# Ledger of designs, part 23: VHH binders against Ribonuclease 3 (rnc)

Target 1, 276 residues: Ribonuclease 3 (rnc), of Chlorobium luteolum (q3b6l3)
Amino acid sequence: MEPLWHKLSALPFFSSRPEKWEGSGAPPSLTAFIRSLFKGKALSLELYATALTHRSMVHDTTAPEITRSNQRLEFLGDSVLGLIISEYLYRRFPEGTEGELSSYRAKIVNGKSLAGFARNLDLGIHLIIGESADQQRIRTSTSTLADAFEALTGAIYLDRGLDAVREFIEEQIIDSPAFEAMVSTENNHKSRLIEHTQSHQLPPPVYTVLSEEGAEHEKTFTIEVSCNGRRLGRGTALRKKDAEQLAAEEAMGALERALTGDVAEDTPAPEETGRG
Key: E = the ipSAE of ESMFold2; O = the ipSAE of OpenDDE; V2 = 0.75 times the mean of E and O plus 0.25 times the DockQ between their complexes.

## First folded at step 11 (VHH; framework vhh_7b2m_4)

Design z5 (from x3 with S31K G55D Y108H; at its last look DockQ between E and O 0.23; V2 from the best seeds 0.00; counts 0 for: pae E 8.9 > 2, unsure alone 62.1 < 65)
Fold by OpenDDE, look of step 11:
Order: sequence, then C-alpha cells, then structure tokens
Structure z5 (fold): chain B 276 residues (1-276), chain A 119 residues (1-119)
Amino acid sequence: as target 1 above (276 residues)
Amino acid sequence: EVQLVESGGGLVQAGGSLRLSCAASGFTFSKYRVGWYRQAPGKQRVVVASIYSGDSTKYPDSVKGRFTISRDNAKNTVYLQMNSLKPEDTAVYYCAKELWSGRFYEDHWGQGTQVTVSS
C-alpha cells in the first residue's frame, strides 16, 4: 500500500499556493512546514500529513484514494494533550487543588483555546481539504483548527514520543501569552509569580516566614517572597497560605511596575535637618 | 538509575573560556531534553542553558551570546561552552535531565562541577 504521504503529495493542493497568503512570503509547502516544526527531525511525514487532513478529503471525488482523515489522530492527541497539560499544571501549581487544576486544564484544552494555538501556527493554511468543500470556512473554523492541533499533537507523539510533545506544547502553549492569561486568577498570586519567574528564566520565588506573632489560635504570619535574593514582596495574614498570597501579590505588582517603567520615584527621605 | 556526571570545571580568569561536559546514563538520552544549571553560594539554582531533543536551545539573557549548549547523542553527553566568563559566572554547575526547560527541579541532577572565575 503506497504510503498516504505519496498519495497526498500527488494532490494539486500540495503544489498550489494559497492565493491569499497575507504573509510576506509564499506559504511553505506542507513538507517544509512539517520540517520547520521539527527542525528536520520528523520521521514520518505521513503521520503529519494525516494530522492535517480534514475529513472532507475522505469524500472528495478528486482524491478517492484518501480514505482517512485526522480524526483518529485527533482522538489520540486529545488524550496526549490532556496528559501533558495535566502534568504541567500539576507541577506548576503544587498547591493547586484538584478543582483548580481541572479548571485550568479546561481553560487550556478546549476548542476555542486550541484553535487559537493552531492559528498561531498557521495550521489553517496547511490543512488538506476537499476541493468541493468550503475551503475558507473550514480553514478558519474553530473546530477544524482545534481538531488539527490535537491531531498534530497525536502525530508528534507517535512519531517522536512524549518528550517531543512536551517540547511542542511548551513552545506552542506554555510559552504563549495566552496561557499566562488562562492560568492567571485574581486569587492565585503565587502561581502568577512563579509563572513570571519561569517565563523570564529566573529562579523560583522563595517564601520566608519572617515572623509568627500572636496566640496559637490567632497567629499572624508575616512572609516575605524573594527571587534571586531580591525581596519582591511581603504579606501578613492569619494563615500562612494567605500571607504568601499577599506577598506574591505585592511582588507581582512590583514586577509589573518595573516592566511598565513606572518606577515610583523614591521620594528622597526628608533630610533630617540636624538641629545643631 | 539516571546518572549525570559533570566535568570540566575549574579556575579561569575573567574573559576566559571553559567547556563543561555531562555524561548521562540510565535513560534514553536522545529522547530527553537536558539542561545546564548553576548555583552560586547563597543563591538559588538557575538555568543557564537548555537543549531539546530536537536540538533547539534556550538561554537566559545573562548568558546569551556567551554560553552554548550542545549535545552528542551518540556519546550521551551534553556540553556547555562558556566564553567570555565573568566573575558573576562563578558557581557550581549542574547538568539535569529535563521534562520542562528550567521550570521544575524534580528531575535528576548531577553532583555538579565548580566553576570559578577570577577577576
């Protein structure tokens, strides 16, 4: 049986430049695109071609030899993506509850989000779509793009293994600004701070209890958070966890201010007029 | 058992160069990303370079342009070429097997190799 890739490569679609490529250059060939994604380490072009094959191809009279679409890979990719994201979240949020982790995962692993990530990769232009189908609609469809992203993930898994999927997901999802927004909750400043430090390749923040004051039933905790030896924030609360959050909140505020250039002018301490 | 053995550290003058090596065993080296980390006295361990299974590399700004990570899968070895060394680069350097580049410390570490840069 001729590999699917050979069959697909014979299709005019592979030779035809999308007419409306808004990019500064001609869209890369499917092969070039695949190679670009994996820096030439793709072992099975067929898998990736399959991952990008829309179901409309299965019923396309111009390509009767195409009997498979990306649906099976999508199925697999969904599971793989779920695992990888879960694994990441588990580690990213060591204090996260199951509910919180699930919530984050749901925000990341859904049709809309995945389609967004797919758009960032320009997967739409690389989709193999039946000629009789509404090409433009399909290429821009949220569901189609999400499915393609999942399928691509599945293909990577089969071709290169789970670690390659991690690399892919790290680049396409974790390092994306969108991801940070998805996992940013108003109430999880600690997580935000960790993400910030990670994104900037800084050491993880360190929380230090500066003081514990009060009776056992009314203890007040003061906690400082530092990064790379630099104090970033402090928080005081009745619960250690809450104090940490407050410290992190302050830290994030400071970091954000530093990024926006709004350096609060340290008002010079009033010169103690020495009453001589 | 995963083993990582760092070597190549030493004393070097500012502006000098060193090449660190890390020999890996106990896992399929070619399938995993590996990274170099450093820890200065009293400071936290930080990533200085990561290399993916696909040979993509990542560097923090502090070492970008000066440090180069590479790997030889046939030898199960990762290298860190350090050029234009500064006193601030003084630290124990560690090699790590990574699941996520520079993000989590639960992965396997070597014993480290001391790098001292003298002004």
Scores: ipSAE 0.310, ipTM 0.724, lowest interface PAE 1.5, mean pLDDT 82
Fold by ESMFold2, look of step 11:
Structure z5 (fold): chain B 276 residues (1-276), chain A 119 residues (1-119)
Amino acid sequence: as target 1 above (276 residues)
Amino acid sequence: EVQLVESGGGLVQAGGSLRLSCAASGFTFSKYRVGWYRQAPGKQRVVVASIYSGDSTKYPDSVKGRFTISRDNAKNTVYLQMNSLKPEDTAVYYCAKELWSGRFYEDHWGQGTQVTVSS
């Protein structure tokens, strides 16, 4: 019995539909796509072909030998992707609450976001879809594309392990232009300040309440933030957490001004007459 | 337990080359990324090369094309080939076990190896 890759590539209705078949086991565009993901390194092509196989192939009467779609790989890939993104978020936001981390993860791994990443890879044109199925609708479907991205993640995990998945996720998600907007909140200045202190090997910021004024329903809080003993910002708001964000915003502004001011025009050293 | 020992530094003239070595022990070397970092006097430690367990590499623009990281899993060793060295490459160079290239590393720093590039 021939390998699954050969069976899939030999089907009479294949998505790339070359006018002239000159290959041995697969259309050139599918094989070239899979190899491009890993810079030509050797791969288990059967796993990746399965990851690109839509469930419409399972009951396709023109290819009864195909018995599995990407659904099991999607199941595995969902867990692997969640692990990798959770690990990244845990380390990226060391002061983030579980709720904040969960919110970021939900923004990243939802169907709309994953479909967007799948579109950046052109996954839709490489899907293996049943001959009688609506090709255009399926190839552009958000859920189909998201499922394929997860299935591809599962295939990478099985073929090459977790570090290869991290590499793939770094390239396709974390380093993407859109990623920072997904993990940013408009009021997450506290996280920015924490990242600053960690990058400079400093203790975490300390927030102190300077005053509480007004009636219980109208009480305002003034909070000051200090870094390494230096008072850097203040904020006043109706909630302590909001006042802390405002204090952190002022602190980040003060630090950015100090860094800009500390970047002076360097005078190049005079040419040296060296002594050996 | 985890140890990464750097060697191969020295004094070179601008335009010269050096090859640094990093001997690793205390972890399953082939499963982890390793990065080279440097710290110039008065500056923070920054990444200059990372290598994945599958031999993919990353470099910042400041050294891309001049530095090459490589690994030998049989010898538990990572190398940094530095070519076309400039005075601004002067620093103590460290290797480190990484989970993510250049982002999240464990704090197992040795003494490093000094590289000094004369103008």
Scores: ipSAE 0.012, ipTM 0.472, lowest interface PAE 8.9, mean pLDDT 78
ESMFold2 (binder alone), look of step 11: mean pLDDT 78; pTM 0.792

## First folded at step 12 (VHH; framework vhh_7b2m_4)

Design k1 (from z3 with K97R; at its last look DockQ between E and O 0.32; V2 from the best seeds 0.00; counts 0 for: pae E 3.1 > 2)
Fold by OpenDDE, look of step 12:
Structure k1 (fold): chain B 276 residues (1-276), chain A 119 residues (1-119)
Amino acid sequence: as target 1 above (276 residues)
Amino acid sequence: EVQLVESGGGLVQAGGSLRLSCAASGFTFSDYAVGWYRQAPGKQRVVVASIYSGGRTKYPDSVKGRFTISRDNAKNTVYLQMNSLKPEDTAVYYCARELWSGRFYEDHWGQGTQVTVSS
C-alpha cells in the first residue's frame, strides 16, 4: 500500500500555500512544518500527515484514495495528553489534592484550551481538508483544531515516544502564558497558604473543625486554620472543604496585610452603652 | 537499578575549561532526558543544563553560552562542556535522569564530581 504521505503529496492542494498567512513570509510547507516541530528529527512524515488530515478528506471525490483521517490518532492523543499533563501536574503540585489536580487537568485538556494551543502553532493552516468542505470554517473551528492537536500528540507518541511528547507539551502548553493562568492558585487559598508557610520556613497550617451544626443533610462546618499555634483564619460553609478554603482565604488576607503594614485598625467593638 | 556516575571534575583557573561525563545504567537511556545540576556549599542544588532524548537542550541564563550539554546514546553517557569558568561555578556537579527537562528530576543521584574554579 502506498504510504498516505505519498498519496497526500500528490494532491494539488498539498503544496498550496494558505491564502491567509498573517506571518512574516511564506507559510512553511507541511513537510517543513513537521520538521520544525522536532528540529528535523521526524521519523514518520506519514503519521504527522495523518494527524493533520481532516475527516472531510475521507470520501472526498478529489482524493478517493484517502481512507483515513486523524480520528484514530486523536483518540490515542487524548489519552497520551491526559497522561502527560497528569504527570506534570502531579509533580508540579506535590501538595495538590486529587480534586485540585483534576481541576487543573480539566482546564488544560479541553477543546477550547487545546484549540488555543493549536492556534499558537498555526496548526489550522496545515490541516489537510477536502476540497468540497468549507475550508475556512474547518481551519478555524475549535473542535477541529483541538482534534488536530490531540492527533498530533498521538503521532508524536507513536513516532518518538513519551519523552518527545513531554518536550512538545512543555513547549506548546507548559511554557505558554495561558498555562500559568490555568493553574493559578488564586482560587486555591489552601495551596497558597501552604506555599506561604513553606517559603517562610514555617510549619504547615493546621485546620481544626470548631463546630458542626445542623441536620445531617445540611451541616454547617466552622473551621479554623492556624500556623505555629497562631490562629490565622476561620471559615464557615456547608462543606468541610469549602470551609477550609474560606479559612485559608482569611489567613492569606491577614498575612498579606501584615506584610504590607496595613494593620487593619481593630475597630473597637462598640461599647455596649449599658442602659442603666 | 538506575545508576549515574559523574566524572571529570577538578581544579581549574578562572577562564579555564572542564568536561564532565555522566555514565548511566539500569534504564533505557535513549528514552529519557538527562540534566546536570550543581550544588555550592550552603546553597540549593540547581540545574545547569538539560537535554531531551531528541537532543534539545536547555540552559539557565547563568551558564548560557558557556556550558554545553551533549549525549551519546550508544555509550549511555551525557557530557557537560564547561568553558569560561568562573569562581562562582565552584560546586559539586551531579547528573540526574529527568522526565521533564530542567523541571523534574528523579531521585537518582550519583556521588557528584567536585569542580573548583580558582581566581
Scores: ipSAE 0.416, ipTM 0.787, lowest interface PAE 1.0, mean pLDDT 84
Fold by ESMFold2, look of step 12:
Structure k1 (fold): chain B 276 residues (1-276), chain A 119 residues (1-119)
Amino acid sequence: as target 1 above (276 residues)
Amino acid sequence: EVQLVESGGGLVQAGGSLRLSCAASGFTFSDYAVGWYRQAPGKQRVVVASIYSGGRTKYPDSVKGRFTISRDNAKNTVYLQMNSLKPEDTAVYYCARELWSGRFYEDHWGQGTQVTVSS
């Protein structure tokens, strides 16, 4: 049973027209919304209802049984979100500096961004807000929406664990157009190539040293990148890291030409150089 | 010790079906995504299906509609149902733990299970 669910159903939000929803139909019920977040049944509907309960409900005389808001879940969810975003960035950008990773994380997990993700979910219409509070201001408030997104993340963690959080965050943040813009750079071609292969469920790129030539105390490395049995690019530089980036740059150019219908320029077969 | 052990491979005629199993131990299975991978002789190991603990799945176009990944968290097991098999599906099949389904896998490969599809 869900005694809180019955009392939430009696609140003005559930029993009257929705505050500031300008559509021609009624909004989805809170229960239907929560169920839509998961393939399958949520284990604790009350937990998710708490995640959507604004602090204006605490000590509301019309609903004295509601004694907790989403604030504790927001506290937990802030840490969980930081963890899983940091984990993703660490693995996505293996050559990224701590400063670069921190900068990306700050762009993703700030109030404005989180409120945007919350708006994409229509969280505002599902918030449980005290009867006497300013419904429209609270439902559209950046800080309220960001807090609700974090609280929802905390609830998912408690209910289903970290992999469920990763699934949710992939759908809502990682796969969003806003995310790609936040983390793209023009000078990280290896990262672009990895993302391309992952998004197409292709094998990861393989980098092979074709030659090391350095008869004058200065070695030059030639590196080739291949994917799915096709040689995509090669690069030559004084350092292996730079040669790999040049190879990846050529590979991304070849892939972009193939997407536009142009035939990708092939590289010649590797020359036997004696490098093992 | 983290272990993922594949089974269920064999010899099958083109058009046939096989169901592979992956038994997992040494970790909290419901905290992770899992993927099935295959490696044909002389080829790179490639993903053929991935699944989050909550059930969201991903497939490359080469197997979409023919392969189905599923999991039983109570048994710590992942399955790959392979239908309408083709000779090009011949490979050693592996399962691997993933942190982000279809994106990042861990380098803990077992012996795999051989699937051979005859013309």
Scores: ipSAE 0.303, ipTM 0.746, lowest interface PAE 3.1, mean pLDDT 80
ESMFold2 (binder alone), look of step 12: mean pLDDT 87; pTM 0.884

Design k2 (from z3 with A33S; at its last look DockQ between E and O 0.33; V2 from the best seeds 0.00; counts 0 for: pae E 2.6 > 2)
Fold by OpenDDE, look of step 12:
Formats: C-alpha cells, sequence, structure tokens
Structure k2 (fold): chain B 276 residues (1-276), chain A 119 residues (1-119)
C-alpha cells in the first residue's frame, strides 16, 4: 500500500501556500513545518501528515485514495496529552489536592484551550482539508484545531516517544502565558481560602448548603463558608462546586478588606419607613 | 537500578575550561532527558544544562554561551563542556535523569564531581 504521505504529496493542494499568511515570510511547507517541530528529526512524515488530515479528505471526490483522517491519532493524543499534563501538574504542585489538579487539567485539556494552543502554532494553515469542504471555516474551527492538536500529540508520541511529547508540550503549553493564567491560584478561591486559614493557624473553612431550590435539572445551590464559626462568605450557583467557589471568593474579599483596613461601611439597610 | 557516575571535575583557573562526563545505567538512556546540576556550599542545587532525548538543549542565563551539554546515546553518557569558567562556577556538579528537562529530575544522583575555579 502506498504510504499516505506519497498520496497526500501528490495532491495539488499539498504544496499550496495558504493565501492568508499574516507572517512576514512565506508559510512553511508541510514538510518544513513538521521538521521544525523537532529540529528536523521527524522520523515519520506520514504520521504527522495523518495528524493534520481533516476528516473531509476521506469523503472528498478529488482524493479517493485518502481513507484515513486524524481521528485515530486524536483519540490516542487525547490520552497522551492527559497523561503528560497530569504528570506535569503532579510535580508542579506537590501540595495540590486531587481536586485542584483535576481542575487545572480541565482548564488546560479542553477544546477551547487546545484550539488556542493550536492557533499559536499556526496549525490551521497546515491542515489538509477536502477541496469540497469549507476551507476557511474548518481551518479556524475550535473543534478542528483542538482535534488536530491532539492528533499531532499522538503522532509525536508514536514517532518519538513520551520525552518528545514532553518537549512539545513544554514549548506549546507550559511556556505559554496562557498556561500561567490557567494554573494561577487566583482563580481557585477555595484553595486560596484554605491557604489563608492555614497561614493564620485557623481551622479549615467549612462549607454549608443553605438552600437547594428549583427543579432537579435546574437546581440552584446557596452555600455559605465559615471559619471558626464566623461567616465569611456566601455564593449561589447552578452547581454546588461553583457556589462554593463564589462563597470562597466573597470570603477572600472580606478577608483582604479586613487586612487593608478598608472596612466597607455597612450601608445601613434602608429604614423601612413604616407607612402608618 | 538507576546509576549515574560523574567525572572530569578538578581545579582550574578563571577563564579555563573543563569537560565533565556522566555515565548512566539502569534505564533506557536514549528515551530520557538528562541534565547537569551544581550545588555550591550553603546554596541550593540548581540546573546548569538540560538535553532532551531528541538533542534539544536548555541553559540558564548564568551559563548560557559558556556551557554546552551533549550526549552520546551509544555510550549512555552525557557531557558538559564548560568554558570561560568563573569563581562563581565553583560547586559540586551532578548529573540527573530528567522527566522534564530543566524542570523536574528524578531523585537519582551520583557522588558528583568537584569543580573549583580559582581567581
Amino acid sequence: as target 1 above (276 residues)
Amino acid sequence: EVQLVESGGGLVQAGGSLRLSCAASGFTFSDYSVGWYRQAPGKQRVVVASIYSGGRTKYPDSVKGRFTISRDNAKNTVYLQMNSLKPEDTAVYYCAKELWSGRFYEDHWGQGTQVTVSS
């Protein structure tokens, strides 16, 4: 069976330069792009080409010989990416709870985030897309880009192993400014509150569900957080976890205000002028 | 068992050069990143160079342009060429197996090799 790479290279669009290259130079060829990922040490161009092949190619009448897309590699890449990110987070945050680590992972390994990383890599311009398909829509699609990033990760794993995947992920995700924002404790109000209480030798915060309202599928949770019997904050959300975070956020705000001496003047509740 | 054996240290004058070697065993050397670390007396151990399995290298600014890490997979050996040495480079140098080059290392250390740079 002729390797997929040879079949793809024979297609007229394979050598075509993306029309909308915003870079100062000509976009690199697919081969050049693949080689650039590993300083020219890519062993299987076919794997990488497959990783960049959109499903629209499989049904494209102009390329009947193409029978495989990046979907299998995406499947593998999803698992590999999960492993590698988990491994990193585990080591990066030795005091992190399972919940915190899972939360970070979820922020990193999702369609939107992965698409963002794919865009930073300009992966969209290198996608192999069927001629009958909407090229621009597919190249810019969040799902398509995320899938391609996963597939690329899978390809790297098969070609070069886990160390190469770590290298790739370090460069594309870990070193990105977006990553730092994703793992910032600032967005984990619960964790911040715990850290605060610990640092001040206080007991851990206690979360209490005050109310559950609404239909089973649309429940609204109101949660209060307290420390040492003192109410610190309250939050309301559709999910219990979100309500907890909101409660913690309020608590942290209150604590910070208390430290800065800016006592928000309790605006006195408007006196109900009793209409006699 | 993972074993790392460092060699090549010694006394050198400022501006001089040394080449360190680390022989590795007990794991598939070619599949892992490896790094050089140093620890001065009373200071924390810090990375000075890392190399991926694919050959990509990383350096901190403190040694960039002066130190070069390389590897020979056939010999299961990693090297550190140190040029333009400074008194501040005086430390015990260690080799480590890494999972993330320059970020995380496994707790497998050799005895290290002493590097002393005189004024």
Scores: ipSAE 0.446, ipTM 0.799, lowest interface PAE 1.0, mean pLDDT 85
Fold by ESMFold2, look of step 12:
Structure k2 (fold): chain B 276 residues (1-276), chain A 119 residues (1-119)
Amino acid sequence: as target 1 above (276 residues)
Amino acid sequence: EVQLVESGGGLVQAGGSLRLSCAASGFTFSDYSVGWYRQAPGKQRVVVASIYSGGRTKYPDSVKGRFTISRDNAKNTVYLQMNSLKPEDTAVYYCAKELWSGRFYEDHWGQGTQVTVSS
């Protein structure tokens, strides 16, 4: 007798397409979508098919052999996402309080955010939904999309392990345009600049004290930040750490202006490589 | 204990090529990202290539198109092919065990391997 997976893979739902498609053209096949997520390695199709199977399939009389939806994978994936995002935040923000880290995690792994990431993957068109269910409503539902994203994460974890989950989450969440807004505050500009250097595989930012003026208890510090040998920002404050944050804030503003086509004042950093 | 042993460095003329190797032990190599880092005299150690366990690679702009990282999980080995070498590539090169490829590394460093590019 053959393994259960072989009998499931022979079922038509791997070759089925949704009726009443609202998008342009026909959706890609589920198998092609799953293969596009990973290069070079064989995949467990049963795990990913289950991750994309909405609970309405359990109630669908046209496919009585389907007895499980993605709900158990969503349960697992929720924990895996929490772990992976917590790990990233812990390392990314070493000065962050537990409260700050929890706040960032909540912004990233809530239903609305996860549905947004699922939409960026066009995940809704790949869902396996019961024939009698309202296809359009379910495929666009925030909770359905969020659950599918979590279930997909759970499947990746079971199939390929945590490093593959990190790779997936980096591409879909951390590198997304929306991510910086979720973790950005004025108190975190130094951390934002570090993230920029990491995402571009650049050396970490270098902060240089340009001047210290005033009496010991009333000193002001002027600090300049450079990235990869280029001066990007300057800040002045009563405490060095505050001046560094102001310098980093200006640097992030300059980088943001460069991304929108603005020409910034870009002065190369001093050559302090042997001493700094 | 995590150990990383670099080899393949040497003296080369500008425009030349070198291939570095790193033998890894003391951890499940296929479960982790690994990367190549370099440290020029008086500078901080910086990443120049990294690779997820599944093979996706990342490079800074300074070496993109010239350097290629690869791994052989069966041999617990990571490689760095360096082409079109420039004098500014002169440094001691190290490999490292990573999480979040190119972003976080464990502080386990070998002797490194010296790469010197003459003009």
Scores: ipSAE 0.386, ipTM 0.795, lowest interface PAE 2.6, mean pLDDT 81
ESMFold2 (binder alone), look of step 12: mean pLDDT 81; pTM 0.816

Design k3 (from z3 with E106M; at its last look DockQ between E and O 0.01; V2 from the best seeds 0.00; counts 0 for: pae O 12.7 > 2, placed apart)
Fold by OpenDDE, look of step 12:
Structure k3 (fold): chain B 276 residues (1-276), chain A 119 residues (1-119)
Amino acid sequence: as target 1 above (276 residues)
Amino acid sequence: EVQLVESGGGLVQAGGSLRLSCAASGFTFSDYAVGWYRQAPGKQRVVVASIYSGGRTKYPDSVKGRFTISRDNAKNTVYLQMNSLKPEDTAVYYCAKELWSGRFYMDHWGQGTQVTVSS
């Protein structure tokens, strides 16, 4: 039976020669990586190692001494991340409604987004994964990467405090191009439409409910948006607010097309040939 | 190739002192935590001291106050000063490159050096 330490030493994070390193040069050691993230200010390597330990290590019979994975840190990190992002959004958008802020937060603090941020940090190559586990699958898994990012956030909080987390999140999330896209008013079609009308010295858009159809639990709302008496768009959704956004989206599309000169050929309404 | 070579072990009387050395090569020594472990016959290998890259040290209660780990990054060497030795300290002592202290998560081990404390 190969000594346990031989098995552990074969893990990619221990090896200066990972079998499948796709990057230019040798991947940094785990310690070097941690140090690089915090400019040498890391106080507890154990916390960060734990944050990067996948659950497969705990269930790996070849490493019985490892009894903890990053799950607890993930739990803590989720809360801390939520706080920091909420705080930022609250300050960034002083006119933002609760609904808008929540929507932004949901776009930022979800598995897919967090995995993206984790990929930017190359967290996948630093994950501590059981030998018997599918290494490549785990390292590239959206859920695994998201969990690791949360766990890392939790570790930072415990090691360095909330201010350090703020710095980390600012660098990794807020300053990212992806973040701007997530919080851009571009997704708020209503706001965009208002801005557009204002910039062109037009009256504000008017939303009109055209119909409410369906049972109380399945109501469908059709809403039209108009400006200066001209219909610009229509939307249908289960919620009025959603329908408004859809209407605004269509309106913005129409306005943009009008500006680019791509006049959608008004297919003439089929002449009702009055058969007489 | 990472190498760890222990030295300084031997026979000592109870109450005596020993200083172990571990020469490291094949990696950037200053960037890694290193530790000392011991294994007595028929017992599990256990950590006795760890030192982080930043110089922070960790000891189990069994050796706290008696053992001191230190490192010289210029010499790529880690030391274990053992004072007030007891027969219970008799074991093979191993140097290890650690990912983190106290978890038996090492990527490399030395061959070990025997320490025997006589009553």
Scores: ipSAE 0.006, ipTM 0.218, lowest interface PAE 12.7, mean pLDDT 80
Fold by ESMFold2, look of step 12:
Structure k3 (fold): chain B 276 residues (1-276), chain A 119 residues (1-119)
Amino acid sequence: as target 1 above (276 residues)
Amino acid sequence: EVQLVESGGGLVQAGGSLRLSCAASGFTFSDYAVGWYRQAPGKQRVVVASIYSGGRTKYPDSVKGRFTISRDNAKNTVYLQMNSLKPEDTAVYYCAKELWSGRFYMDHWGQGTQVTVSS
């Protein structure tokens, strides 16, 4: 609100006092940073200032008038971010199981990932931190940066609504190089197999290296996946993880056939491959 | 019922301009991103412009600087101003309701409007 923003704007970082603190070499102001996030004016700059206010400011004796930090906005932003990422994953992976979608979401919205996205925005330099607090430690803290990213998400939601949050998340997360690595299809078949066994109360899949053939720089690995003593699939590749994915892919195909038919769980014979 | 009706297509000489419009109904237009897509003969349908409710726009490199998307929320209408048209812009143009700029197509397409650019 205006009272909080007025108090915050009086502080050197937020204040617009041209003669005094518009000095040489200063980074862009908070107002310029917020303006860079949207093609329209922010309707409530106070929301964004609050989103960037670390809890250390609440007990800072140099600013006793500041009574709230970003914690409530982080609470809201966590839910908004979860919704937005879940929407995207749901449509991005139409054949994905609930477990696979949950796994992707967990990779994206965990503290380490969110702190990385916050660093891409240089969010740490815009944080409002109590003067007596350890500035460098807090500005680079994974938890502080992650909380600020979520709080910023909450502020965007309150200020400009859900479509604006989608725009922000698309630019900052979905279009990022890190996003594609987090949702790599390399784990899709193994994840599907794990979720299948869990949902049917079966033992977890077991991957076994059947053979390693060739010279050290030309080795191939043949890996078999089994469950409950039954062979489900086999894969051969130059890397163990690739062979595991191929084995899991074969296993999922066999299990999906069994689910649609009236056949026993001991499904088609496994494929055996040697060095190719 | 969600409806999208495109209009404004036609025949134009290379280097010319056209303005397409799309009348939307059956949903809260101001809450959604909207996009223009095109499908050339024998090709896949691809996005050529998107606009979010806040006015942010996105374009692929092939049309950036030549095409401009805009919206009028009061009239539930989205526009595509197409300048410096080239023969390779010849396609059926569709508008669509989006959630994510150019990433996912909705089942709700108009009938399309033909744009033909002659050399």
Scores: ipSAE 0.288, ipTM 0.685, lowest interface PAE 3.5, mean pLDDT 79
ESMFold2 (binder alone), look of step 12: mean pLDDT 83; pTM 0.837

